# VH-VL binders against q9umr5, part 11

Target 1, 268 residues: q9umr5
Amino acid sequence: SYKPVIVVHGLFDSSYSFRHLLEYINETHPGTVVTVLDLFDGRESLRPLWEQVQGFREAVVPIMAKAPQGVHLICYSQGGLVCRALLSVMDDHNVDSFISLSSPQMGQYGDTDYLKWLFPTSMRSNLYRICYSPWGQEFSICNYWHDPHHDDLYLNASSFLALINGERDHPNATVWRKNFLRVGHLVLIGGPDDGVITPWQSSFFGFYDANETVLEMEEQLVYLRDSFGLKTLLARGAIVRCPMAGISHTAWHSNRTLYETCIEPWLS

## First folded at step 1 (VH-VL)

Design d18 (framework fv_tarlatamab_arm2)
Fold by ESMFold2-Fast, scan of step 1:
Formats: structure tokens, sequence, C-alpha cells
Structure d18 (fold): chain C 268 residues (1-268), chain A 125 residues (1-125), chain B 109 residues (1-109)
């Protein structure tokens, strides 16, 4: 039998967004128990990410406890960051495949319709003034805002991303790294035509330097220092990179070719 | 010996039909996606179709230039892939190559690592 | 419709180094386009050389390498041999469909 699959949605999402993904899983792995978590839906997805991590943790504990052979996580967009933290804070998770669908793993630095809706008078160049305030850090999107021109402010003010990436010290960092390293496979998915995640290479732990030149994962300090285990996972052969062009941000969970190529092989 | 052998090419009139075969040997054919690629005389390569393995429900993909006219299929019991070509046009004149794609359990997405020798299709009156 | 562009022809001396490039009309070529390289000699079937940007296929000589360079895919030959004279095609993926470049005729003289 197939291991259960837990799905975590993204910004302004709900379980309804995954109806096609569930159809694909049912077709290729019939009998798989798939749970799409109905927490922090719609506007509640703006709640601070640490609050979301706590809520999702409470929901996944009984699912993992009933599946001693392990579970798979499929985490979309912002949900991929929730799952990153979830795997670090749980000292007893049994996740085999963590499938990250176009999630800004190193952060976001780009103008999108979502940002214009929330902060209509702000350009990406000045959003740091809002996001790196205590008030701004009460919004999930600001928890992973990563302005490459104000990296000192990001490192000091980010209450979430800088901590889970080990870019700033935390008392629990050693335990978080140990917990995260229990994952069987880290499957990274994203692509150049996403249109929302900026830079798109953030989904693969690449990010802008101060000149907005993208440096890939292996050039990042978090990788070189092995802050939360990326270098160890890569050496173990546990990191899977599956980029695909031609897919927009809202289509990652509803594209059959993407599913068959990047997701299906990891749903044992 | 790992190989692909195409057959079924020939001369056909515009509007006619032709079915190509690609026989595989030396590897576990059923696990691989298979591609058809063509090359018009003196011109470059053009991808035409792909079929995935049984694990991926035999999903099929086509270039816009051949969609609705060509059908790719496979028979794993015979280790053979097929390309049924209908409503042939003079611009379909080409050498047709069979090329191996990705393995169904592999993450590696796009490989054209193994090619056949090709079969010539000539569409002319 | 995406157009993939390659240098029509390049010339290199035996033992020299040459880099072939593969660009796209839709923008910068990235790893998400899964650049592939195939070699074709006159009267012969194509031969796979490189898949997924830089992954060598079985039998690809050590002198061949694949990379991304300046927003394009690149195929580099170091220590070129006379038998490397051939046409080289790149192909890029867009939403699961493949687009071939026009090919580069490499002359070794």
Amino acid sequence: as target 1 above (268 residues)
Amino acid sequence: EVQLVESGGGLVQPGGSLKLSCAASGFTFSGYAMNWVRQAPGKGLEWVARIRSKANSYATYYADSVKDRFTISRDDSKNTAYLQMNNLKTEDTAVYYCARGTYSSGLDYWYFDLWGQGTLVTVSS
Amino acid sequence: QTVVTQEPSLTVSPGGTVTLTCGSSTGAVTSGHYPNWVQQKPGQAPRGLIGDTSNKHSGTPARFSGSLLGGKAALTLSGVQPEDEAEYYCLLSYSGAWVFGGGTKLTVL
C-alpha cells in the first residue's frame, strides 16, 4: 500500500485548489489516503507563519501516528515554508518525501498582484520599510520577504525565514537541523515561468546577491555552513531538483505533466 | 546490445496514411518513455511525439504540427513503439527517428540518449 | 511560438577549445528548460551527448561538457578531435514539448 499524503496550501488558498492533484494521485496510486489540511484558508493565510506552523503541527500529529511506515508531504507556495518549519520543530516526524511546489525557500523579492493588493503604494524596493517592522512581521508574506539590498534588516527583523534557514542564530537550531535531516527526500519543484516567486530559483534555494545576480544553492552561506542540513542531504543523495518551464504559479497543483514528472515518482 | 530499430517508412501520396514501428532490444522497454523525432531532407531535427510508460498511464504528447493527424502508441509485450500517421502532407517528408526518453521510476526528466537509425517517409505524388 | 537559436557554423583547430550556444526567443535559458545536446554526422543518426543541462550520456567523451552561460545553454569541447566535426543540435523543453535549435555545423581544420 501507498503511504498517506498530507497537502499544505499556500497564500489565499484552500483545499479546493488541489482537486486536480487528488484526481492524479487517485489515478496513479489508487487507495492512497490524501488529507488536504483546511487550516488558515483564504485571508487566514496572512497569519504569522509560526502561528500556522503550530496549527498544522497539531493537525498532522494524529495522521503521522497512524502511519508507522511514514507519510509524504506536498506543500505548495507559502505552504512549503510552513512544512520546512514543521519538519524542524517535530522531533518525531516520519516524513519520507517532502515535495515543495514552487515555494520561496530563500525568500521573495518581487512585485506581484498579491503585494499590490495588500500594499498598493509600495514598490518591491521600499516594501522593506513595512515588512521589517514589528507590525509587518505579523503578516505571513513579510515573514519571507527577503530584500537583497537590505540584507542586514532582513537578518535582524525576519522572525521566521532567517531563523529556519539558520541565517540568524536560534537556541533550537541544532535540534531543528537534526529533526529536518530525518526527511527521506527533499523534492524541489519550480520554474522560470512561475510569474510570482521572484527569483524563481528561490524554490531551489538560490537567491539574489546585492546586485540582483542569482547565486545557486551551493553558493549560499546556509548551504556552505550546512546550517539546517542541505549539504548533508545533498551528499546523502536526498535532494531532488525538478524544474519545469511553461508553468504559472497557480498551475503547479493542476498540471498533469508536472505531476507525472516531478511528484508521482516520490509517492511510494 | 541496447538498440532501437525503426521500420515502416516508404513512399505515400498526399492525404495517405503510414504506420511506423520502433523495435527495442537490450533494455527494459516497458519502463521508458519513447519519442519520435523527424528530419526533413537537408533540414534540422524536429520533435514530433512522446509516449510515457504504463506507470504513467501511457500519456501521449504531440507537436502542434502533427496533433490530430499522428497517433503514438506502444505494445510492451512486443517491445515496440508505433507512430500512426494520417492525412500526410508533403511537408511530412522526413527521416523519422525513434529516441528513448526517461525511465518511469527515475527523476531525470528528459534524455534523448538512445536513437535508432531512422526510416525514410516520402510524401509525394 | 518559441524559436531556439544556435550559431549556424563554427570553426576550431584540432586540440583547441570551442563553445556552442543555444538561446531562446522567449527569454533566458535556464535549468528549467532541460537543455539537451545531440551530435549528428553526415549520413548518420543523431547521438545523444548531454541531457538536463550538464548530464553526460553513456559513451560521451570526457572532452564534452554542458553548462549555462550568459542566459544560454552551452556545449564546450576541450581538446577537439577531427572526429568531432559534425552538426550539433540543442533542444529545450517548454511545458513538456520540445523545441530544437537550427543546429551548429562544427568544422575542425
Scores: ipSAE 0.000, ipTM 0.411, lowest interface PAE 17.6, mean pLDDT 88

Design d19 (framework fv_tarlatamab_arm2)
Fold by ESMFold2-Fast, scan of step 1:
Formats: sequence, C-alpha cells, structure tokens
Structure d19 (fold): chain C 268 residues (1-268), chain A 129 residues (1-129), chain B 109 residues (1-109)
Amino acid sequence: as target 1 above (268 residues)
Amino acid sequence: EVQLVESGGGLVQPGGSLKLSCAASGFTFSGYAMNWVRQAPGKGLEWVARIRSKANSYATYYADSVKDRFTISRDDSKNTAYLQMNNLKTEDTAVYYCTREGYSSTLFPWGSDYYMDVWGQGTLVTVSS
Amino acid sequence: QTVVTQEPSLTVSPGGTVTLTCGSSTGAVTSGHYPNWVQQKPGQAPRGLIGDTSNKHSGTPARFSGSLLGGKAALTLSGVQPEDEAEYYCLLSYSGAWVFGGGTKLTVL
C-alpha cells in the first residue's frame, strides 16, 4: 500500500484546486489516502504564516500518528513555506517526500496581480515600507517578501522566512535543523514560465543579489553555512530538482506531464 | 427577489432533536456558501455552522459549542439548507437565522466567499421542560 | 479561541460622524479576516451592511463606509440619521469559521 499524502494549498487558494492532482494520484497509485487540508482558504491565506503553521500542524498530527510507515507532503506555492516550517517545528514528523510545487523558498520580489489587488498603489520597489512594519508582518505575503535592495530590513523585520531559512539567528535554530533533516526527500519543482514567483529560481533556493542577478542555491549563505540542512540533504542525495518550462503558476497542480515527471516517482 | 425562509423551529425538551430548513429563492443557490447564526433572548449574534458550495467540496464548519450535536447540510436540487440539531440543551434556545455568503470575486473565483449579505427572518427554537 | 471586541455603546448627535471599531484577540485585523458589518434593530432580523472590509451591500445608505483603521476594522457613519439607532455587529473569519463581536449599541441623541 502507498503512504498517505497530505496536500497544503497556496495563497488565495483552496482544496478545490487539487481535483486534477487527486485524479492523477488515484490513476497511478490507486488506494492512496489523500487528505487535502481545507484550512486558511481564499483570502484567509493572508493570515500570518506562523498562525497557518499552527493550524496546519494541528490537522497533520493525527494523520501522521496513524501512518507509522510515513506520509508524503505536497505543498503548493505559499503552502510550501508552511510545510518548511512544519518540518522544522515538529520534533515527531514522519514525512518521507516533501514535494514543493513552485514555492518561493528564498522569498518573493515581484509585481503580481495578487499584490496589486492587496496594495493597488504599491510597486515592488516600495512594498518594503509596508511589509517590514509590525502591521505588515501580520500578512502572510509580507512574511516572505524579500526585497534584495533592503536586505538589512528583511533580516531584521521578517518574522517568518528569515527565521526558517536561518538567515537570522534564533534560539531554536539547532532543533529546527535537526527536525527538518528527518525528511526523506526534498522535491523542488518550479519553472521560468510560472509568471508569479519572482525570481522563479526562488522555488529552488536561488534568489536575487543586490543587482538583481540570480544566485543559485549553492551560492547562498544559508546553503554554505548549512543553516537548516540543505547542504547535508544534498550530500545525502535527498534533494531532487525538477524544473519544467511552459507551466503557469496556477497550473502546477493540474498538469499531467508535470505530475508524471516530478511528482509520481516520489509517492511510494 | 432574493429571499431566505427558515422553518422547523419550535418547543422541545432538553435532550430532544429538531431539524431546521432554509428555503432559498431568487438566486442560484448552488453557488453560495450558507450559514446558520443564532441569537439567544436579549443576547448578541452567535455563529453556529457553515457549509460551502460544491466548488469548495461542500466543506462544513461548526462552532465549538455545537460540534458533534449539530449537522449542517444542503440539497441544491431543492434550493434548501438544513441544520439537524441533536441533544438540545437549554442554552441552545435562540432565534436561528439562515444567511448566505454572496461575495464572488472574478479575480479569485476559486475560494472568495465570506460576505454575509442576505439574512432570513429567523425561526425560534425553545429548549425547555 | 478568538474573541472579537467592539465598543459596547456609542452615542452620536443627529448629523454627526461616528466610527465603530472591531478588534481581535489574535492580532491585527486584516482584509484576510473578511470584516463584515451587520445592523440589527429591535425585533428585526439582522441586515448586512458591509462585507470584505469596505464592500457595501446594495441596500446600504451612502453615509455608511467600511475601512481598516489601526489594526482594527472600522465602520463609519457620516451625517447620522435617527433611524441609524441600532445594534451593530462585526464578524471576522478564522480558519473557515465566523466569530461575531459583542455588538455596539449606537444611540442617536
């Protein structure tokens, strides 16, 4: 039998978005118990990420407890950051494959329709004024806003991403790293035609430097210092990179070729 | 026009059961999330239960005070929402209102509910000996 | 469990301006909590006024407006009329559930 699969949705999203993904899993791995978590749906996805982490944690604990052989996580967009934090704060998780679908793992720095809806008069160049305030950090999207021109503000004000990436020191960093390293496989998925995640390489732990030149994961300080275990996971052969062109942000969970290439092999 | 009509309220003894109905007319019922909200005599409004549309897999939510005792359901073919109330307590005495969530965003059609715009007139439930 | 707090009572003169606020025990109120405002007059069913922070129900008079103010949701009445005397409830959404405030009794004196 197959390990249960837990699905965590993204920004302005809900469980309904994963109907095609569930059909694919049922076709290739019949009998798999798939739980799509229907928490923080729609605009509730704007709640602070630490609040979402706590709510999703309460939902996954009984599922993991009933599956001693382990579970798989499929986490989409913003949901990938929720899952990053879950794996760090849970000292008893039994996750085998953590499949991250186009998640801004190093943060977001781009003008999107989502941001224009929330902050119609703001540009990416001035959003740091809102996001790096205490009030701004009560919005999920600001929790992973990473302005490469204001790195000092990001490092000091980010209440979520800078901490889970080990970019700012934290008393729990050692235990968070130990917990995260229990994951069997970290499967990173993303691509250049996403259109929302900016830079798209953020899904693979790449990000802009101060000149907006993308530096890949192996050049990041968090990797070089092994702040939460990326270097250790790569050395174990536990990191899978699966980039695919031609897929827009809202299509990662509904593209059959993507599923067969990047997801299906990791659902033992 | 748009209308919600509650029915099924009445007097019951503690430990009894009632099933409330909310008949909808004047709009495409199947596309809207529905709620039950109650108000005890002389008290404020208290949310009871919520059921989302088919697009959100008929997801249901309950206030802690009614979990495991109340069940919300809907029949889209009859344009009707229901609240099955079991093991009723004296503190469940209230006027029960049916409300719809009418906010549909063209930008976020996959989950943008959360606007309680239309309310019914209410049905009284009295739990007493 | 979240507690939503409103001013218990407010008084305003006819033609005046008054702002009601809606705060939460879990932190700042955002658009992601879908602040809604509901009016209830004695012996009547509640009436939706504002949803999604500032989106007016079709029957809501122009003098009513919704906003976010200092980490709280706000309902402002400008040019208050005697018929605006009523109980006003705010409600916020958390994890699919709704939470009502205790209500504000607005007296027009």
Scores: ipSAE 0.000, ipTM 0.437, lowest interface PAE 16.1, mean pLDDT 89

Design d2 (framework fv_tarlatamab_arm2)
Fold by ESMFold2-Fast, scan of step 1:
Structure d2 (fold): chain C 268 residues (1-268), chain A 125 residues (1-125), chain B 109 residues (1-109)
Amino acid sequence: as target 1 above (268 residues)
Amino acid sequence: EVQLVESGGGLVQPGGSLKLSCAASGFTFSGYAMNWVRQAPGKGLEWVARIRSKANSYATYYADSVKDRFTISRDDSKNTAYLQMNNLKTEDTAVYYCVRGGYDFWSGPYGMDVWGQGTLVTVSS
Amino acid sequence: QTVVTQEPSLTVSPGGTVTLTCGSSTGAVTSGHYPNWVQQKPGQAPRGLIGDTSNKHSGTPARFSGSLLGGKAALTLSGVQPEDEAEYYCLLSYSGAWVFGGGTKLTVL
């Protein structure tokens, strides 16, 4: 039968957002045990990402223990970063497919409604002043704020993204890489019409250079140096890229065509 | 070489106070959570308190047995952790160890890898 | 309050294999509880051996290994040496706090 599926939601999100995804999985893979984790819902999704990683880890361990054949992760938006860190810190995970739904894997640099709500008088060019402070790093969205015009501040102040991407050195980097490489498939999903993730190629490990020109994954130092295993996974044939146009940020978990094309094939 | 050196232990009357210090060297102290663990004479180990790094706002945690009486703190400029013990009771008599926790920019794993040699606190008349 | 339970004492012959276990009153022990193992010899400060279920701390001999067995954390010693005679403590994390087990006195005869 089918491996269990664990779903990790995004910013200001909850399990309710995934009702359509659960219907799709039930239709194509009847009998699949799907657990949508009800942790850090709503405003609690603003808690520091390392705190969220700890809570989600405590929740996923018993699910993984009951499924010796392995599990699949479907991680949406900010949740994809939680799952990235989860796979690195767990030396005993049994994840087969890690499906990342429009997650800012290289960071975020764009004015969004979430940032306007939290910092209504700030624009993206000035947000580095808030996010790269100790106070700012207490908010999850600042943990993956990546201002391409202030890379020095990002590298020094980011308590989360710079570390999991190997952009700043860490004593556990080798162990994190080894753990992450245990994953069977890394399925990356995203698209140009998302409207929130900026640049949208961040979902595929692309990002802005200092001139705001997007460089793709294979041109990133993190890939070239194989900091956490992307180059190794790609060589192994374990990375799946599934871009799709016409899908807005809040529709990735509720679009049937997207599910059938990008998600369904990776649920064994 | 990574080292933790405790100091400040001694004999105190019930109801008294003591402040323990833990001097760290050989690693980037500011990045790690720090713990205090005690061991009463002839008994097992008991966790007392933990303080997180600046990245986690120096969040503190206490065992129920010491809550509201003990305060853990740190001074990153001096690479030192502290345990302020107030309203001491006879059952607080123990060797107190300073213990390095996990690197505190991520939520796991909690570790207790590096231990000091301990400092004896005796609470008696 | 969570109670962590260990075997009070175990005996093993030199060169033998022994497994110590660590159970919890709150339910099955998982890697989400960050099982740690600590060794203490008489008159000495404790020494960290294993963190986060199976992750060896610096200086831990290869003969020590950590795992999960039947809803408990486990510490296995293979090819036991005389110097391994010591008290072994398990500790588990709950909501940011640590809880120690009562300790296992390992005797090497």
Scores: ipSAE 0.000, ipTM 0.408, lowest interface PAE 17.3, mean pLDDT 88

Design d3 (framework fv_tarlatamab_arm2)
Fold by ESMFold2-Fast, scan of step 1:
Structure d3 (fold): chain C 268 residues (1-268), chain A 123 residues (1-123), chain B 109 residues (1-109)
Amino acid sequence: as target 1 above (268 residues)
Amino acid sequence: EVQLVESGGGLVQPGGSLKLSCAASGFTFSGYAMNWVRQAPGKGLEWVARIRSKANSYATYYADSVKDRFTISRDDSKNTAYLQMNNLKTEDTAVYYCTRHEYSSSWGLFDYWGQGTLVTVSS
Amino acid sequence: QTVVTQEPSLTVSPGGTVTLTCGSSTGAVTSGHYPNWVQQKPGQAPRGLIGDTSNKHSGTPARFSGSLLGGKAALTLSGVQPEDEAEYYCLLSYSGAWVFGGGTKLTVL
């Protein structure tokens, strides 16, 4: 039979958003046990990401224990960062495929409706003043805010993303890297028409330099230094890149062509 | 069926100008970076210019040998890439190929190429 | 100006194994240079074989593989066929610009 699938939602999201994804999985892999985690739904998705990681960790332990042959993770948007940290902090995870649906793996730097709703008078150029404070780091969105014009502040103040990416030192970095490297496949999905994730290449570990020119994963220091294992995974053939145009941010989990092309092949 | 068809080549005097076109079909053109690569008679391939997709703000890049003389552009509504060549030199004589570069990212491959169009710069 | 260096010519027997290399004057070649390999036969347009160090085009035969070897990009052909006789070019990226190697003429005899 098929390995169980665990689904982790995104910002201001809930398990209800994945009904189409569940239909697709049932059609192509009937009998698959799919668990959509109903933790940190809606407004609770704003809680600090390390708090979310701890909660999701407690939820996945019994699921992994019941599946000695392994499990798959499908993690959407902000949920992809939760899954990144989960794979690093669990020294006994048995994840085969980690499928990241349009997640800002190198961070976010863009004026979106979400930010304007939360901070209506703030521009992306000024959000660093809020996000890189202790108060700002109590909001999940600030945990992955990555201002390319204030990289020194990002490296110093980010309590989450800079640490899991190995951009700033942490006592557990060596253990986190070892744990992350146990993953079978890292499947990265995203695209230019997402409209929320900025730059969209953040879903593929690309990001802005100080001039807002996107540098791809292999030009990033975290890759060149192999800080958490990206270079090792790529050399092993374990990284899959599946970009697709024409898909908006809220449609990644409900597009049949996307599912068949990028997700279905990785659900053994 | 992916096709790239170059046109606009010909004979031109040194100091002259020429505009090449690359008509694309069989794929979603707007999602791909486009490149111009040239090959002088009996010589190897030389990369000339690159233009990224709208998602990457149509960023352009040029070989040092053609900077300030050549301009790469595109018209996504016509599925066409262009190379405007000014102040042409005898050393610019070559077959000019257009090639796509996967999905506007640096890690894509140069998979499909056109047949090329010959540019001869001679007095 | 970066110079990318390839072996000018290599010879291999049918069924044999050969490795072509691609080096840079500016230092070790890494996956951050997105090594690409392109094949060109006389009188034909080039065709892509491999990108991003080891990512094969869908039409590339299984006998071709890409890797990094000793600070250089490498293209290995295992079980070489007569049809593999061609010029092979590598391409490396530097800050968004691309640089071709001089090409390797592979002779199969």
Scores: ipSAE 0.000, ipTM 0.434, lowest interface PAE 15.1, mean pLDDT 88

Design d4 (framework fv_tarlatamab_arm2)
Fold by ESMFold2-Fast, scan of step 1:
Structure d4 (fold): chain C 268 residues (1-268), chain A 124 residues (1-124), chain B 109 residues (1-109)
Amino acid sequence: as target 1 above (268 residues)
Amino acid sequence: EVQLVESGGGLVQPGGSLKLSCAASGFTFSGYAMNWVRQAPGKGLEWVARIRSKANSYATYYADSVKDRFTISRDDSKNTAYLQMNNLKTEDTAVYYCARDLYDSSGYFYFDYWGQGTLVTVSS
Amino acid sequence: QTVVTQEPSLTVSPGGTVTLTCGSSTGAVTSGHYPNWVQQKPGQAPRGLIGDTSNKHSGTPARFSGSLLGGKAALTLSGVQPEDEAEYYCLLSYSGAWVFGGGTKLTVL
């Protein structure tokens, strides 16, 4: 039999968004037990990411316990950051494939309609004033806001992303790294036509420098210092990069070619 | 068919200037990082300069030996990359090759296609 | 400033197996340095063979393979043909820039 699959949704999202993904999995791996976690859906997806991590952790523990052979994670958009933290805080996870669908792994720096809904008068150039305040850090999207022109504020004020990426010191960093390294495969998916994740290379651990030039994963200090295990995973052959053009942000979980190329091979 | 064709080489005196062109065809030029690589007579390959795609803000990189003298640029509307060479030295005498490396949507680095090269001779 | 080192020359018999290596003065070569291999025959432009450690370009014969070996990048030819006699260059990336090795002259027979 196939290993169970756990799906974690994104910002302003719900379990209903994954009906096509479930169809694809059922066609290629009939009998797979797929659990789409219906927690922090809709506006509740704006809750602080550490709060979401705790809630999702409570939900995945019994699923993992019932599957001693291991499980797979498919985590979409903001959900990919939740899954990053789950893999670090759980000293007993048995995740084989962690499939990250267009998740801003190094952060977000772009004007999107979601930001306008929450902060209607803000531009990307001035969102740092709100996001890097204590009040702003109570919203999930500010937890991974990464302004490349105010990197000092990001490093000091980010309560989530800077910590899980090892960009700022944390007492649990060594244990988080050890836990994350137990993952079998890190499958990174994203592309230039996403239209929401900015820069799109954030899905592959690339990000802007102060001049808004994208530096790829292997040029990042977090990789070079192996802060949470990326360099070790790459050396082990455990990182899979699967970029695809022509896919918009809301279509990653409903494109058959994307599924067959980037997801299906990693579901065992 | 992917093609890269260099032009603009020739004989120039020390302290002079030349502008090389690399005309691309058969692929989506605007998405690729472009490089200039040179080879002095009887010597090995030496990387000179690189320019990334628009997705990476046309970031430029230079070998220490050419910094402040050479400028790499591109015109995506003409599918052409350029190397402006100023204050040329006899040590700059070489065949100059154009090569592509990174497609911005792939995330992988390959020096898969090269031009035929253009000779630059710096002599008095 | 980084120096990339290759064997200056190697000899192999037709049908034999040979491995070329590529080392760096900056430390161990990893996948993060995007090792590339290019082939150049006398009087010709270089030809891409392998990128990003082990990925073959579409025209590269099956007998060529890339890997990491003992802190170095490696290019292996299995079942060498006479036409494989050439200079082989490796190149590694450091902070957006590329550095070429000195090249290996492969002599067949």
Scores: ipSAE 0.000, ipTM 0.404, lowest interface PAE 17.2, mean pLDDT 88

Design d5 (framework fv_tarlatamab_arm2)
Fold by ESMFold2-Fast, scan of step 1:
Structure d5 (fold): chain C 268 residues (1-268), chain A 125 residues (1-125), chain B 109 residues (1-109)
Amino acid sequence: as target 1 above (268 residues)
Amino acid sequence: EVQLVESGGGLVQPGGSLKLSCAASGFTFSGYAMNWVRQAPGKGLEWVARIRSKANSYATYYADSVKDRFTISRDDSKNTAYLQMNNLKTEDTAVYYCTRGSPYYDILTGPFDYWGQGTLVTVSS
Amino acid sequence: QTVVTQEPSLTVSPGGTVTLTCGSSTGAVTSGHYPNWVQQKPGQAPRGLIGDTSNKHSGTPARFSGSLLGGKAALTLSGVQPEDEAEYYCLLSYSGAWVFGGGTKLTVL
C-alpha cells in the first residue's frame, strides 16, 4: 500500500501540467491516491503566497488526517515555496517525502516572459523598486524576488521568503523550524537547462552573491546558521539532490527518465 | 463585455471549401487561445480545432475527424479567428461555434467561458 | 480514439441535489484531464460553467460545483432551480485536444 501523494502546481499553472506525472505514478505505484490541488490556478497563482499557504493548508489537512502512515508532497516551481511554508506552519503535518520540482528555494533573479507580461517595461535590475513595496508584496512572484544587489531591501521588505528561510527574525521561527524538521526526506530537483529559474541552483538552495557568483547551499548563511533546519536535515541524511541537464522548466513533470531517477524512489 | 460573432456559413457541395470567421471584442484577443466547436442538427457538441496565442507560437490542434482538411488561423490585428474548411463531407454539416480558450499565461485553464451564437454550414448536393 | 461517457438523462425535483458524471474509455479521469462543464439550453449557444475540475467561470451560480468522484469528473447541482433544465456537456483534454461527452439531458420536475 503506497502513501497518498499531494501535488501543488506553480506560477500561471494548474493541474493539467501533471497529467504525465499521474500516468507515471499509476504505472510504477498502482493504487496510489494522487490529489492534484486545484487552488490558486492561473491568475490566482499571483495572489500573496501566505494567502495561498492558508488555502492549501485547508485542502491538505483532511488528506493528511486520513493517512496516518504519512503522505508525500510533489511541489512544482512556485508551489515548492508554498510547500516549504506548509511544512513550517503545520504542527500536525505527516509528510514523508517533500519532492521539490525546480522551485526557487532561495529566490528568483531573472527575466522571464511571466515577468514581462506583468511588468512589460521592467528589467530584473529595476524590479526591486516594485517588488519591495507594500503593493508589490501583494503579488506572489515578488514574495520570492531576491535581488542580490539590494539584499538589504530584500531582507526588510520580503513578507514571505526571507521569513521562511529564517533570513529575518519572526516570533514563530523556532516552531516553524521544529515543524519543518519532521519531514522524512527533502528531495531537491532542478537543472541548468530549466531556462526560467534563475539561478537554477536556487532549486538546491544555492544563490547569487553581490557579484552574481553562485554560492552553493553549504556556503549560505541560512545553512551555516541552520536557520530552519537544512544543516540538521543534511546531517540526518534526509536531503536528496537530483540535478538533471536537458530539461526545460515546463518538462520536469513530463520527463520519464527524470521521474524514474528523481521521483519514483521516494514514493514508497 | 466579451462578444464573439461567427460568420461565413452557408450551403456548399460535398468536396467544396468554406472559410469561417470569428470576430472578437471586449477583451485582449491576442492574449487568448481560440477554439472552434461544432454541433450537427439534433446532435451533441464536438470540438474541432484550437489555436494558441503568439506567446505560445500560434500552436494548432485538431480533432482527428478534421485533420488535414481544416486549418485554424488568426489575425490579431483584426481580432479575428478563422477556420478554413476543405474537402467538405456531408458529415461536416453543423452549427459552428467560436469559443474563447485559455489566456497565454494560464495553459489550458479557463477555456470555453464565452461562446458566439454560431454559424450554420450545410454540406449537401 | 477516446470516448467520453455521460448519463444520457437524469431527473431531479426542484430544490433537490443531483450529480452528473463524466467518464473516459482511456481510464480514470483525473484533474490532469482538465474536466470542463458546459450548459446548453434549447435554441441557445452553450455557456461555460466549470473551466477546470472545480474552478468556476465568472457568473456561474453558487449552486453548481465540480469535483472528481470514483475515477470520473462530477458536476453537482444543489438546490436545483427550474431554469437549470438543460443539456450538460463535459470535456476532457488529451494531448492538447479536447473530447466532449455525449451530454446529459437534465429534466427538472
Scores: ipSAE 0.000, ipTM 0.416, lowest interface PAE 16.5, mean pLDDT 88

Design d6 (framework fv_tarlatamab_arm2)
Fold by ESMFold2-Fast, scan of step 1:
Structure d6 (fold): chain C 268 residues (1-268), chain A 124 residues (1-124), chain B 109 residues (1-109)
Amino acid sequence: as target 1 above (268 residues)
Amino acid sequence: EVQLVESGGGLVQPGGSLKLSCAASGFTFSGYAMNWVRQAPGKGLEWVARIRSKANSYATYYADSVKDRFTISRDDSKNTAYLQMNNLKTEDTAVYYCVREGYSYGPLWYFDLWGQGTLVTVSS
Amino acid sequence: QTVVTQEPSLTVSPGGTVTLTCGSSTGAVTSGHYPNWVQQKPGQAPRGLIGDTSNKHSGTPARFSGSLLGGKAALTLSGVQPEDEAEYYCLLSYSGAWVFGGGTKLTVL
């Protein structure tokens, strides 16, 4: 039998977005118990990410308790960051495959419709003034705003991403690393035509340097220092990279070819 | 400057009522669940009541020993939590602590900030 | 009602290592019970040490660590100092309510 699958949605999203994904899983892995978590939907997805982590954790505990053989996580967009934190704060998670579906793992630095809806008078270059304030950190999107031109502010003010990436010191860092390393597989999915995640390589732990040149995962200090276990996972053969062109941000969970290529192999 | 200050304790006869207040300062009170914990003289800690933040619809929880007699509430505009104690019994005699529970926006899920306590004595 | 059990007393030498445990009458303790550890010294208000099994608060000395051990929550002190002599309480969450253990009096001699 197949391990249960837990699905976590993204920004301005809901469980309804995964109807096609559920159909694909049922076709290829019939009998799989799939739970799409119906929490922090729509505008509630703007709540601070640590608040979302608490809520999703409460929902995930009984599901994991029923599956001593393990579970798989499929986490879309912003939801991938929620899942990153869940894997770090849960001392007894037994997650086999963590499938990160176009999630900004190193952060976001791009002008998108989501940002314009929330901050219509701000440009990418000026958003740091809002996001790196106490008020701004009350919004999920600001929790992973990563301005490469204001690293000092990002490191000091980010209440979420800088901490889970080990970019800023935290008393729990050693425990979070130990917990995260229990994951069986880290499956990273993303692509150049996403149109929302900027840079798209953020889905693969790449990101801009101060000159807006993208440095890939292996060149990041986070990786080189093994801050939360990426280097250890890669050495173990536990990181899977599955880039795919031609897929827009809202289509990752509804593209059959993407599912068959990047997701299906990791659901056993 | 981050602190909790309890008030409202005192001497009351069995069957009487008291209302405790917990004034919070130095942090964003509305983002935290608040608890009341008591300690009878020479005894251990006993959890009494919990109220969650607005994000969790101010959900309330009570120990069986105080259920239907005590009511926990909060006023986020005043940064204050309350414990209304009715039908007090001699076994309710204790120091009552106001305790902050984690942070609705943080990874920590614990009792991290405690007040100094206020003594409630139920005696004739 | 759930009863949370702790060792009533433990003794450790300065510089030694000691582990306190926290068990439940309801069954195995898991991270879903959000095990918390609180320290109280005579005449003082309690202070939080560890929450959510193993997560330290700012100010908790490095020598303290939390874990799950044999179906129980555990608090381990490595390189114990004289000032660690205190009462230690654990507490677990059940359906939104919290339950304290009876406390462990740690003597450092």
Scores: ipSAE 0.012, ipTM 0.602, lowest interface PAE 8.2, mean pLDDT 89

